VH-VL binders against Uncharacterized protein AF_1119. Designs and how they scored, part 19

Target 1, 118 residues: Uncharacterized protein AF_1119, of Archaeoglobus fulgidus (o29146)
Amino acid sequence: VYFSMKGNIDVIEDAISVSPASFSIDIAKGAHYVKEVKVKNSGGEAEIYFEDIVEGPDKSAIDVSFHTESGESISSSNKLRLPAGTADSPSETVIHVHIDVDDDAPTGSYAIYIHAKQ
Key: E = the ipSAE of ESMFold2; O = the ipSAE of OpenDDE; V2 = 0.75 times the mean of E and O plus 0.25 times the DockQ between their complexes.

## First folded at step 18 (VH-VL; framework fv_indenebart)

Design w3 (from v2 with light chain D32E; at its last look DockQ between E and O 0.67; V2 from the best seeds 0.00; counts 0 for: pae E 2.3 > 2)
Fold by OpenDDE, look of step 18:
Parts: sequence; C-alpha cells; structure tokens
Structure w3 (fold): chain C 118 residues (1-118), chain A 123 residues (1-123), chain B 115 residues (1-115)
Amino acid sequence: as target 1 above (118 residues)
Amino acid sequence: EVQLLESGGGLVQPGGSLRLSCAASGFTFNSYAMSWVRQAPGKGLEWVSSIRDSGGKTWYADSVKGRFTISRDNSKNTLYLQMNSLRAEDTAVYYCAKVGYKYSGSRWGMDVWGQGTTVTVSS
Amino acid sequence: QAVLTQPASLSASPGASASLTCTLRSGINVGEYRIYWYQQKPGSPPQYLLRYKSDSDKQQGSGVPSRFSGSKDASANAGILLISGLQSEDEADYYCMIWHYSAYVFGGGTKLTVL
C-alpha cells in the first residue's frame, strides 16, 4: 500500500530553489509513499540531485529517495538533467519521491524537506 | 530470470582484507536495494549490510561497522563488499541478496539470493 | 534476549500441518511488523517464501506452493509459518526476519524434520 501526492521544485540557473519543497505526512507504519514532484527550470540546461531532511519523532524511521519517471535513481553520482527554460516558459521535469516508513516507526506527523543541488 | 553470482571469497589471515563482488542479471539492478547476509558454519543467518538502489544510503550491522564497506556500480550491475580488519568470527558464507521492493530502501525483505561465496579468516 | 526467537527444531509427519513460530521480544508488537520467511535446504542458499504483515498486506514468493502461508498469533506475539500437507521436500531450515531499528534481524532458525 502506498500513497501519492504532488509537489513542485523550481530550478533557477546558478541559483536552484525548491518551492514548495516540503510536505507533512501522518505516517502509516510499514507504508510506502510516492510523491510526484515537478521540477521547473527557468535557466540553462542543468544537472541536479536532491537532498532530504526529515523531521519527526524518529527521522531514522523514514527513508527518502528520488527517482525519474522511468525509474532511475537520482543522486549525486546520477544527476537529473533538466532542459533549459526561460522565466516566461520554464521547462518541467517530473520526479518521484519515494518514502519508506519502518514497521516500528513512532506514530506521528513527519515533515520532509527536499532541496536541489548542482 | 533473476540471478546473483558472488565471487571474491577465499582464505585470509586475521587483520587482512578481502573484496567480494556480486554480479546481478535478469532485473533492473539500479532500481533495487541490495544486501549482504552471511552464515557462519553450522550457524544461522546474519545480516551484514545493505545499500539502496542509488548507492547513496548504506546500512551496517554493528558487528561490521567501521570495517566493512558496501558499494555498488550500477553501470556494471555489480554489488561489492570491502572487508577490512577481518576477524575469525567473520568466517562465513557470504550471500548477496536482492531487496524485493522496487524503488525502495532496505526496509523490505530480500527475495532473491545468490549461491554465496566462502570467506575463511584463519591464521 | 533475541528480537526473534524460533524453536531449534520441529518434527511432523508427511501430510500433516506444521506451524513454525517466530516469537518477538516482549515490548515490540508483532502486529506492527512485516515478517519475512525463508527456507534453506542443506548446501543451498536461503529461498524467499513469503512475507506477512496482515491478510491485506502479504506476498507469496514466486514458485512457492500455496500450502505455505503466513499468519500471526497476537496472544503469543509471534509470527506463524504454516505448512499444510507437509511433504518430504519441506525438510529444511526456516528463518523468520524483520526490519527492526534500521537493521535486518533474523530468527535463529527452525530445523523442520519430516518423519
């Protein structure tokens, strides 16, 4: 069983920003969540990866990963290529944020923050 | 057919090093977390280490932390286990195993195992 | 003191049902955990049998006969692997496993003998 939600990340040339790059979830123990996030690029072609910050009762009980629509992992060693865009016509790239919750994760609200890096 | 083939096992002296490899085929390697699990002679299964699909996150058993390093080369469909400062108690058959849930971390169980490679640490 | 406790051995006759238990340490609720079961025959690697968290959250391994099933005994705080219609080829070691505090934890294993 998994749950899906959408978000957006804005990428600016030489200044990558993510907005909104945070979401809160009431965890279900042992669950897998998938968040569809759109990455917008208003600058030149870029390669990026993502980092996450988890806040909640036990951040170690949550695992976050980033994937392309085709299923490839996005990391510092496998960066996501973003097409060039302009302020008036930004490019949009969809990624999937996968979230795993431990079976014994403390029940409560968790916040996940993500940001892009070059 | 999903296949995992371990190699690199052998005889080493205490304090020595060894690097295990696991060649994967029959599935999208870069979409699955992988694990190493060992079994000492006549004993049960002991989890050693896991690595997520991207290689960006790793987990280790307390018994091997600081001595073993798990890694992967997704371009070669290969999983590795660098074992340093080996001890007699590290003697075991080492299995590589595929995590069963796609795009997930190492929280889900292993669904396919290799045949194993034997590591013997003895003076 | 182990997180998962399994009886060392169990014997059953062909055609009978065998129930293998995986008892969780007191203080952790078996109802919360997804329990994985593995079969290992002599000279062979472990083989994934099934996982069971609940009736709505379970999975049978590929090629695993339906006579293998998972369940839980809340009163005993244990996972159960049920093997119905026991066959001689079912003689093997059986291990349970969970993910617990950022680690995989295996039970000690049960040696099942088919009489």
Scores: ipSAE 0.704, ipTM 0.895, lowest interface PAE 0.7, mean pLDDT 92
Fold by ESMFold2, look of step 18:
Structure w3 (fold): chain C 118 residues (1-118), chain A 123 residues (1-123), chain B 115 residues (1-115)
Amino acid sequence: as target 1 above (118 residues)
Amino acid sequence: EVQLLESGGGLVQPGGSLRLSCAASGFTFNSYAMSWVRQAPGKGLEWVSSIRDSGGKTWYADSVKGRFTISRDNSKNTLYLQMNSLRAEDTAVYYCAKVGYKYSGSRWGMDVWGQGTTVTVSS
Amino acid sequence: QAVLTQPASLSASPGASASLTCTLRSGINVGEYRIYWYQQKPGSPPQYLLRYKSDSDKQQGSGVPSRFSGSKDASANAGILLISGLQSEDEADYYCMIWHYSAYVFGGGTKLTVL
C-alpha cells in the first residue's frame, strides 16, 4: 500500500511569495523529509514565521517544523527576518521544511497546509 | 564530547513537587529533541517525556500527563522537568537523554544519556 | 499483551554468540519499525548500541564494536540483537525500544550472563 503527502504554503502578504508554493511527496513510514522553500520579499523588511495544519488518517503521526538553511528553528518566538527588496529585485531567503513520519503512521493520504504569518 | 548532567533530585513527600534540570554541552543543543527516561529501583526503563528542538512540541507518557511538564531553555542549554503531585511510583533514577537525529521531533531514539538524578517519593 | 517482549535472561559462553530477541505484539509489524537497542550495566546509565530498520536503514552507535549487529526475524515478528565473540564485559541488561503511537516504548530488558 502506497501513501503520499502534499503541502501548500499560503502567504497572506502580497509583497512576500514562496517557491515552490506547493509540493507532493511519496512518503514512507518512519522517514524524514526536507523540503527547500525560497521566500521572496519585494517590500520592506519583514519578520515571519510559519504554522502548519496536518490532515490525514492520523495527524499526530506527522511532525512538521521550519528551519533556516543553517538549522535555526523558525517560530513565533524566533521569527525569520526577510531583508527588504523591490518588485524588480526581491530579496531571497531559503528555509527548510522538515517532515517526520512516524513508523506506525496509517497508510492513506496526508495533506500539510502551511501558513506564513507576520 | 556530548555531556548531559542532571540535577535537582531528592527526597519528597507524596503530593509534593520537584524540578529536575539537565545541563547540556558538547553539541548544538537547540538542534535536537530531548527526553526524560526513568528507572525505578530494580526495574526497567520507562520513557517519561520528550520535547522537540524548538521547545514548541512536547510528548508525555500517559502515567505523567497533567502532572509533569517538560521544558527547555535553549539560551542556557538546559532541559527541565517540573514534577507535581508526586506519587510513590514516581520513585526512580531520572535520566536526561538526547534524541539522535538533528532538526527533528522525538521519534528518532536517544543516543546520549546523562548519569541520572535520583527522586525518592516516600512518607 | 506488552508492546515489546524480551526474555528475562539469557546465558552464553565467552567467545560464543548471543541472539537477543525483541518481539512485537500481534498486530504490530516489526517490518515497519526502527528498533533501538541499549546496553546497561549496574549503577550506570544506558548506552546506545545501534538501531535497525533494514540493511539500508541502520546505524551503529559511536564506539560500538561491529560484533554488535541488528536484524529482524519477520516470521517471529521480532527485532534481533546479535552479539558475536562474547566477552565478559558484555554481561549487562539489554533493552529494545520503538516509537509507537507518539510514545517511546521499551521492552522489559534481557539480563545477559557471560560464563
Scores: ipSAE 0.531, ipTM 0.864, lowest interface PAE 2.3, mean pLDDT 90
ESMFold2 (binder alone), look of step 18: mean pLDDT 94; pTM 0.959

Design w4 (from u2 with heavy chain G55S; at its last look DockQ between E and O 0.77; V2 from the best seeds 0.00; counts 0 for: pae E 2.3 > 2)
Fold by OpenDDE, look of step 18:
Structure w4 (fold): chain C 118 residues (1-118), chain A 123 residues (1-123), chain B 115 residues (1-115)
Amino acid sequence: as target 1 above (118 residues)
Amino acid sequence: EVQLLESGGGLVQPGGSLRLSCAASGFTFNSYAMSWVRQAPGKGLEWVSSIRDSSGKTWYADSVKGRFTISRDNSKNTLYLQMNSLRAEDTAVYYCAKVGYKYSGSRWGMDVWGQGTTVTVSS
Amino acid sequence: QAVLTQPASLSASPGASASLTCTLRSGINVGDYRIYWYQQKPGSPPQYLLRYKSDSDKQQGSGVPSRFSGSKDASANAGILLISGLQSEDEADYYCMIWHSSAYVFGGGTKLTVL
């Protein structure tokens, strides 16, 4: 089961903002969700990676990962390179946030917070 | 064709260390979680450890926590298992296995297995 | 006590149907889980057969004959691997597996003998 959502991340100099910073989902057990997120950079070239925080009945029942359009995993050891941009013309890079739900995940609402780091 | 080839097995004494490798080909390695599963002589399958497509998330069986470390080098399409403080009960054929679902963690099952490499822990 | 329980052995005649069970521990509902089945022949690694969560959520492994199918028995809280038209080459060990409590869990395996 795929569920697609959209989001945005703005990188301004040393400041990175994620929009939305968090989102809530009503989980389907055993489901796989995909969230498309656009990362906009209005500053110099940068390298970033992402971290997630899950809140809900059982945070261990949720797995969040980040991938480039080509499918490469994004992590602290494999950061996403963002092209330089300006305020008037920010660069735009698309990533995919993948969310897996355990088959026996407790029912309820889960909140997923995404943070970007350099 | 998806192919997994394990190596590094051998005979070691209790308390010793061994590093297993698994060379992967025929698929986008960095898009799949990988697992190690072992089988003691004449026994069933036992999951050992898994690592998702990124190197940051790992899972371990209670029986190996603190002793084994799973890792991967995506630039080399290679999966590793560092085994320390080996015990007799660690004696088994160790299989490298590919998770079947792209971009997903170890929640999804394994769809391709290597031929295995034998680890024997004995004094 | 074990999360997944399989009978140690099962025998069936060629051409018959074999039904292999994978019983889940009391307290966990088989209906929730995607059950994976593996076949292992002597001297060979396990081979992925299929996964089954529901009729709308199932997958057959590559090259796996259609005479292998998955299902569930809710009343028995068990996953079922059905092998129709049993052939001599189907003699093997069969393992079920699920993801449970942040771990892969295998059944003890069933040795299927084709008489």
Scores: ipSAE 0.736, ipTM 0.910, lowest interface PAE 0.6, mean pLDDT 93
Fold by ESMFold2, look of step 18:
Structure w4 (fold): chain C 118 residues (1-118), chain A 123 residues (1-123), chain B 115 residues (1-115)
Amino acid sequence: as target 1 above (118 residues)
Amino acid sequence: EVQLLESGGGLVQPGGSLRLSCAASGFTFNSYAMSWVRQAPGKGLEWVSSIRDSSGKTWYADSVKGRFTISRDNSKNTLYLQMNSLRAEDTAVYYCAKVGYKYSGSRWGMDVWGQGTTVTVSS
Amino acid sequence: QAVLTQPASLSASPGASASLTCTLRSGINVGDYRIYWYQQKPGSPPQYLLRYKSDSDKQQGSGVPSRFSGSKDASANAGILLISGLQSEDEADYYCMIWHSSAYVFGGGTKLTVL
């Protein structure tokens, strides 16, 4: 199993960035991965949610979800509140990205891209 | 103690509709995926549908796609199944079930089941 | 062909062991799958017993006696539920389940009779 960062960060507003915005996995069948991701905000208070794009031998074999550090689900109906920050001192909010791999997933490299949304 | 309480079953004619509800308590509802599983009289278990711990992603058995809609209201700790265009073969006890692993959509088994609600589709 | 196949019935004596099989169809490998087992008594909902993928990746359900255990027979492409020291209350229907092709799939169930 290996991991690498791929692709560009998709930013909805100039003030909000996600790190890492993408990652690759070489699958372990039936695995559950948890990835810590930091969201920085250098502007005013905001509310966001996330969407994923999966590339790989079988996109449907990968399920991705977004949660606060305490485990609350982040969605368009339960958005993440980002505190205000500045360019020199951005606010930082940690999220957890959960990745489930099907037991019958084809072997190969998968890339997961994260897009922050309003 | 985790509890799941189904309601909304009944007698309905073919082509009719029903909405099932499942009231959940004793756990953090919005951290777990939920499923509907049915059992026709004298038959085995058949999975119907699952929904992620949010409202965003759902899965359906081929036999119900386009006719049934799973949904949830995390503020009310309630799971729903909207059943349209009902057929005789939909006659079953419908169980609400909790997926036993936090923060996953599916792929993990169900660990707690409700007592079921009976749907009968007949003239 | 069915994804999971279970014998319709099995009988065993009190105090003996019962070995319940859950056979996967050709083309898929039992070694890849987490196998879930459920018990259902008449008039009751199913109850979770255990899951088994390997000796290092398994889980006993809450309150399930250790005489229930999971294993696999790779040559038969089958999951196994072993019930040792059979009690009369073990008489029930038993279902296996896997996640396959974006769906939960149940076996047809085995009726265990203790006599």
Scores: ipSAE 0.437, ipTM 0.818, lowest interface PAE 2.3, mean pLDDT 87
ESMFold2 (binder alone), look of step 18: mean pLDDT 93; pTM 0.955

Design w5 (from u2 with heavy chain S31N; at its last look DockQ between E and O 0.81; V2 from the best seeds 0.00; counts 0 for: pae E 2.2 > 2)
Fold by OpenDDE, look of step 19:
Structure w5 (fold): chain C 118 residues (1-118), chain A 123 residues (1-123), chain B 115 residues (1-115)
Amino acid sequence: as target 1 above (118 residues)
Amino acid sequence: EVQLLESGGGLVQPGGSLRLSCAASGFTFNNYAMSWVRQAPGKGLEWVSSIRDSGGKTWYADSVKGRFTISRDNSKNTLYLQMNSLRAEDTAVYYCAKVGYKYSGSRWGMDVWGQGTTVTVSS
Amino acid sequence: QAVLTQPASLSASPGASASLTCTLRSGINVGDYRIYWYQQKPGSPPQYLLRYKSDSDKQQGSGVPSRFSGSKDASANAGILLISGLQSEDEADYYCMIWHSSAYVFGGGTKLTVL
């Protein structure tokens, strides 16, 4: 199980995993990217949201958001409901990570790390 | 049809407060960032503030930072602008505007504008 | 010093072409930016016309005639709004806009008069 390089790890992350938990992108200026991410739950029913860490030449040039497949925003005030699962049969939920890049973003490789919070 | 309807404008004294509202319809409100843009009499357009779809992030022009607060209630399809410590130079027509890219922050331009509501700050 | 500079006014005859410029400040490369154009008629709110970053990255606003088009002049470091077959109804103020330094920035606007 992969966790973000920085930040606090909540207890629920022992049963909840995000895949991929990180990815690197060679950005195009002014681009909008969508990444599909799977969230597995091997424990009881849970409500979660996501935090991101951006590494690269200019963190402020990148904006990350999280949405359900239906398009609903996921945040601390509007959490994602995960079905219960087991270690042998974890539940799987798909989310979309939307990434906006500034028109004048410095070129280079950017890394985005994602972790779940309760 | 996408519609935006501003309200709450009026006459206030310097140092006063005013709260603007923008009622949205005809689109999935909670999937779009929203903005306020103002226009002083006989002047050009000036961006005031923006808020992302979730409300989790906001942006402000330097001219209004610390005085104005943008917010939204997605359950009511309504955008707000709380204006405090108003100054004469805040006198303008205030437009609410929809950002033109779904699920984006405030990096994309506005594609639909309301009719505006007038704010006059005068002694 | 302004991020975006537009001529205050421009005049053209019906049927002619009008070219409105939006010059970016030195040090800001026009090739990087998606430029948005808006039309505003007296007593009305602004209306979205189009956005242009490149020929492969552009969009026309809904209901906006094809005689409105966007382009760039790299040598002048400027965005261009071209209005072909100018009509009397095109008389209006035109604003360009970009996203820069975590803010929306508008040009000062150009008053287009159709003679």
Scores: ipSAE 0.833, ipTM 0.918, lowest interface PAE 0.5, mean pLDDT 94
Fold by ESMFold2, look of step 18:
Structure w5 (fold): chain C 118 residues (1-118), chain A 123 residues (1-123), chain B 115 residues (1-115)
Amino acid sequence: as target 1 above (118 residues)
Amino acid sequence: EVQLLESGGGLVQPGGSLRLSCAASGFTFNNYAMSWVRQAPGKGLEWVSSIRDSGGKTWYADSVKGRFTISRDNSKNTLYLQMNSLRAEDTAVYYCAKVGYKYSGSRWGMDVWGQGTTVTVSS
Amino acid sequence: QAVLTQPASLSASPGASASLTCTLRSGINVGDYRIYWYQQKPGSPPQYLLRYKSDSDKQQGSGVPSRFSGSKDASANAGILLISGLQSEDEADYYCMIWHSSAYVFGGGTKLTVL
């Protein structure tokens, strides 16, 4: 079985970029995936969180969550702090995107899009 | 040592309400999904509800949807179950349980259980 | 049809083996599922024993002796809990469980008697 990955950038207010911002997955039933995503900030200090959109045969069979590298959950109630950076020296912050697949998930291709928000 | 301590059970009339609490210790509460599972007297296990580590997603058995609300306060290491519109068939021991896989939703099974708190719904 | 079916009771002799079955209904395949097993003694909460999906995807519960093991019988569409070297303290109720259709589903339980 082959795994496919898309790399995209989601830009907020021209200063914050998220890469990759989408994934394509040929689903293994009952799997747990962890994907590394980098957030660059070339502006002032910011706080962000993430939302996901899932496309595929059964969106409810896929659960997506966002965590710091140390495992802390990222949400609108517990935002990720981005250090200030500059265009020449942007700050970098690594997050982990956890993707849980139900045991009974229908076979097929799923696309997962993530969106950073302030 | 992981410890889960349920409280808030008691006797209530049909149509009444109760709130159960589960105090957690001995692990990083915020990293794990949590569940409520009940057992009627002399009967088997029945899953009631689960909540994701962040509190951002919840799951309910069909038998309790619209009547029960699971919640958590990660600053207090506490899981809750608000039970409204109680019925005689809700009579059971209610167990708090920890999901056994970090950073996950409900689907990974429960590895540690509390001692339970008893809810009795009768006139 | 129930999602999971377990026989209500099973008896086996001390020192023998017991094979507890958890049969999935038609239309779903045991090969897809992680099967969880729990032991419950009278007056006590359930205790996690193990989970089994495949030989490369399984977990023994903390402190659970290796004489407890999981497997599957694909032709019967069933998960199996094997308890070898039966001891009197193994007398208990045993439940299987899966995550199915966004819900945990327990089997009805098997009362194991050691005599």
Scores: ipSAE 0.565, ipTM 0.853, lowest interface PAE 1.7, mean pLDDT 89
ESMFold2 (binder alone), look of step 18: mean pLDDT 94; pTM 0.959
OpenDDE, look of step 18: ipSAE 0.780; ipTM 0.911
ESMFold2, look of step 19: ipSAE 0.475; ipTM 0.828
ESMFold2 (binder alone), look of step 19: mean pLDDT 94; pTM 0.960

Design w6 (from u2 with light chain S56Y; at its last look DockQ between E and O 0.81; V2 from the best seeds 0.69)
Fold by OpenDDE, look of step 18:
Structure w6 (fold): chain C 118 residues (1-118), chain A 123 residues (1-123), chain B 115 residues (1-115)
Amino acid sequence: as target 1 above (118 residues)
Amino acid sequence: EVQLLESGGGLVQPGGSLRLSCAASGFTFNSYAMSWVRQAPGKGLEWVSSIRDSGGKTWYADSVKGRFTISRDNSKNTLYLQMNSLRAEDTAVYYCAKVGYKYSGSRWGMDVWGQGTTVTVSS
Amino acid sequence: QAVLTQPASLSASPGASASLTCTLRSGINVGDYRIYWYQQKPGSPPQYLLRYKSDYDKQQGSGVPSRFSGSKDASANAGILLISGLQSEDEADYYCMIWHSSAYVFGGGTKLTVL
């Protein structure tokens, strides 16, 4: 299931902001969700990775991962490279947030918080 | 063609250690979670461990927690299983298996299996 | 008490249909789960056959004949692997599997004998 996430991740030198910092989903058991997220860089070339926090009836029933457009996994050991940009012309990089839901995940609303780090 | 080739099996004494490897080819290795599944002689299949595509998350069966460590080198298209404190009940054919769903963790089933490598723990 | 229970053995004649059951323990609803089926012949690794959650959420393994199909019996709380037009080559062990409680769980396997 594909749906877009309205928001951006902004990277300005050592300052990273995610807007919105979280989103809520009503999960379907066994579903795989994909969200497209734009990462904007208004500073020098940078490398970042992402962390997630899941809140809900059972956080262990949700798995979140981050991938480049080409499908490469983004992690602390394989960071996303962001081209340099300026305030007036930020670079834009698209990532995909993949969300897996266990087949027996408790029903309810789940919140997913995304953090970006260098 | 997707191919998985296990190696590193052998005979070890109880309390010993062994490191298994699985060489993967024919698919984008770094986009798939991987698993180890074992089968004791004349017994059924038992899941051992899984690791997500990035290597950032791992899962273990209770029977091997604290003793086995799953890892991967995506630059080498290789999956590993470090087995420490081996016990007789760890004796089995160990299969490397590819998770069937791209970009997912270890929640989806395995769709390709290697030929297996035999681990025998005996004094 | 096992999460997945399979009969130890099943026999059927060539050309007949064989129904292999994978019963989930009480308290977990078979309707929620994707059930994966694997075939294993002597001296060979398991081979992925298919996955079945529903008629709208299923997948056939590559090269797996269409005479293999998955279904569910809600009344029995079981997954079903149906093998139609049974062939002698279908004689094998069959395992069901689900993802449950952050683990892969296999059934005990069913040895299918083709008489």
Scores: ipSAE 0.754, ipTM 0.920, lowest interface PAE 0.6, mean pLDDT 94
Fold by ESMFold2, look of step 18:
Structure w6 (fold): chain C 118 residues (1-118), chain A 123 residues (1-123), chain B 115 residues (1-115)
Amino acid sequence: as target 1 above (118 residues)
Amino acid sequence: EVQLLESGGGLVQPGGSLRLSCAASGFTFNSYAMSWVRQAPGKGLEWVSSIRDSGGKTWYADSVKGRFTISRDNSKNTLYLQMNSLRAEDTAVYYCAKVGYKYSGSRWGMDVWGQGTTVTVSS
Amino acid sequence: QAVLTQPASLSASPGASASLTCTLRSGINVGDYRIYWYQQKPGSPPQYLLRYKSDYDKQQGSGVPSRFSGSKDASANAGILLISGLQSEDEADYYCMIWHSSAYVFGGGTKLTVL
């Protein structure tokens, strides 16, 4: 399995952006990948979590999860706090996106999209 | 020392409900996926359900889908299995088990098992 | 056909080796899978022994002696648990397991007797 890497910035709200908001990976069956993603906030303090969308031959063969740099899980019940920032000096918060690939993942093109939510 | 202690088993009639609990200690509970695995008397191991470290994703064996609900309370280091519409074939020892790979979902196998709690479904 | 097939029983002498097989059904390839092995003694919960995908992707369980090892026989489409230097305490049921189609799947288990 092979994917090209690409970076997108999705404008989720006026003040919050995620970079990259999508990526493709060269998938090895049974592998665990970690992708560093930056979240910028140019507005007031916010609490967010993330959802993923996987496109590919078998969406269920890919499991995506979101963690702080220290490893704490980010979810709707344990949101990530974003410090306030400004347009000139946005706050930056780094997260880790963990990607698990099933041993029997079919070959083909996979793409992963990340959506930030409040 | 990692410890898992199941409770809540018992004798129940067909169609009844039962809630199992698993108290976890000796590790960072909210960093690991958890599973329930059962074993009918004199039979082999059968996976029942798993839940990701955050609780945000669950997996079920086909035999229990729609009847069983796995959940966790990470603030109490506790895993649960709500079992509804119980049938005779659900009679088994139910084991709580820890998935052996940090920060992941189900697929990485179980490395620590509890002592088990017995569920008997009989008229 | 069952996803994983294990022989029901196996006997071996103390000090000898036992080779326990876990055969994957036709249509899936043992080379793709991480094979997990568990030991269970009567009245006790299962205990994790090891996992094996390749010599570069394997893990020994905590406190599990090095005389337990994993391998694969590609021509037989099988995972293998090798137990060398058999001891009486190795008498147990042994299960293999894989993650397949979004489910954990166990083999039927092998009862190992050390005579």
Scores: ipSAE 0.553, ipTM 0.850, lowest interface PAE 1.8, mean pLDDT 89
ESMFold2 (binder alone), look of step 18: mean pLDDT 94; pTM 0.961

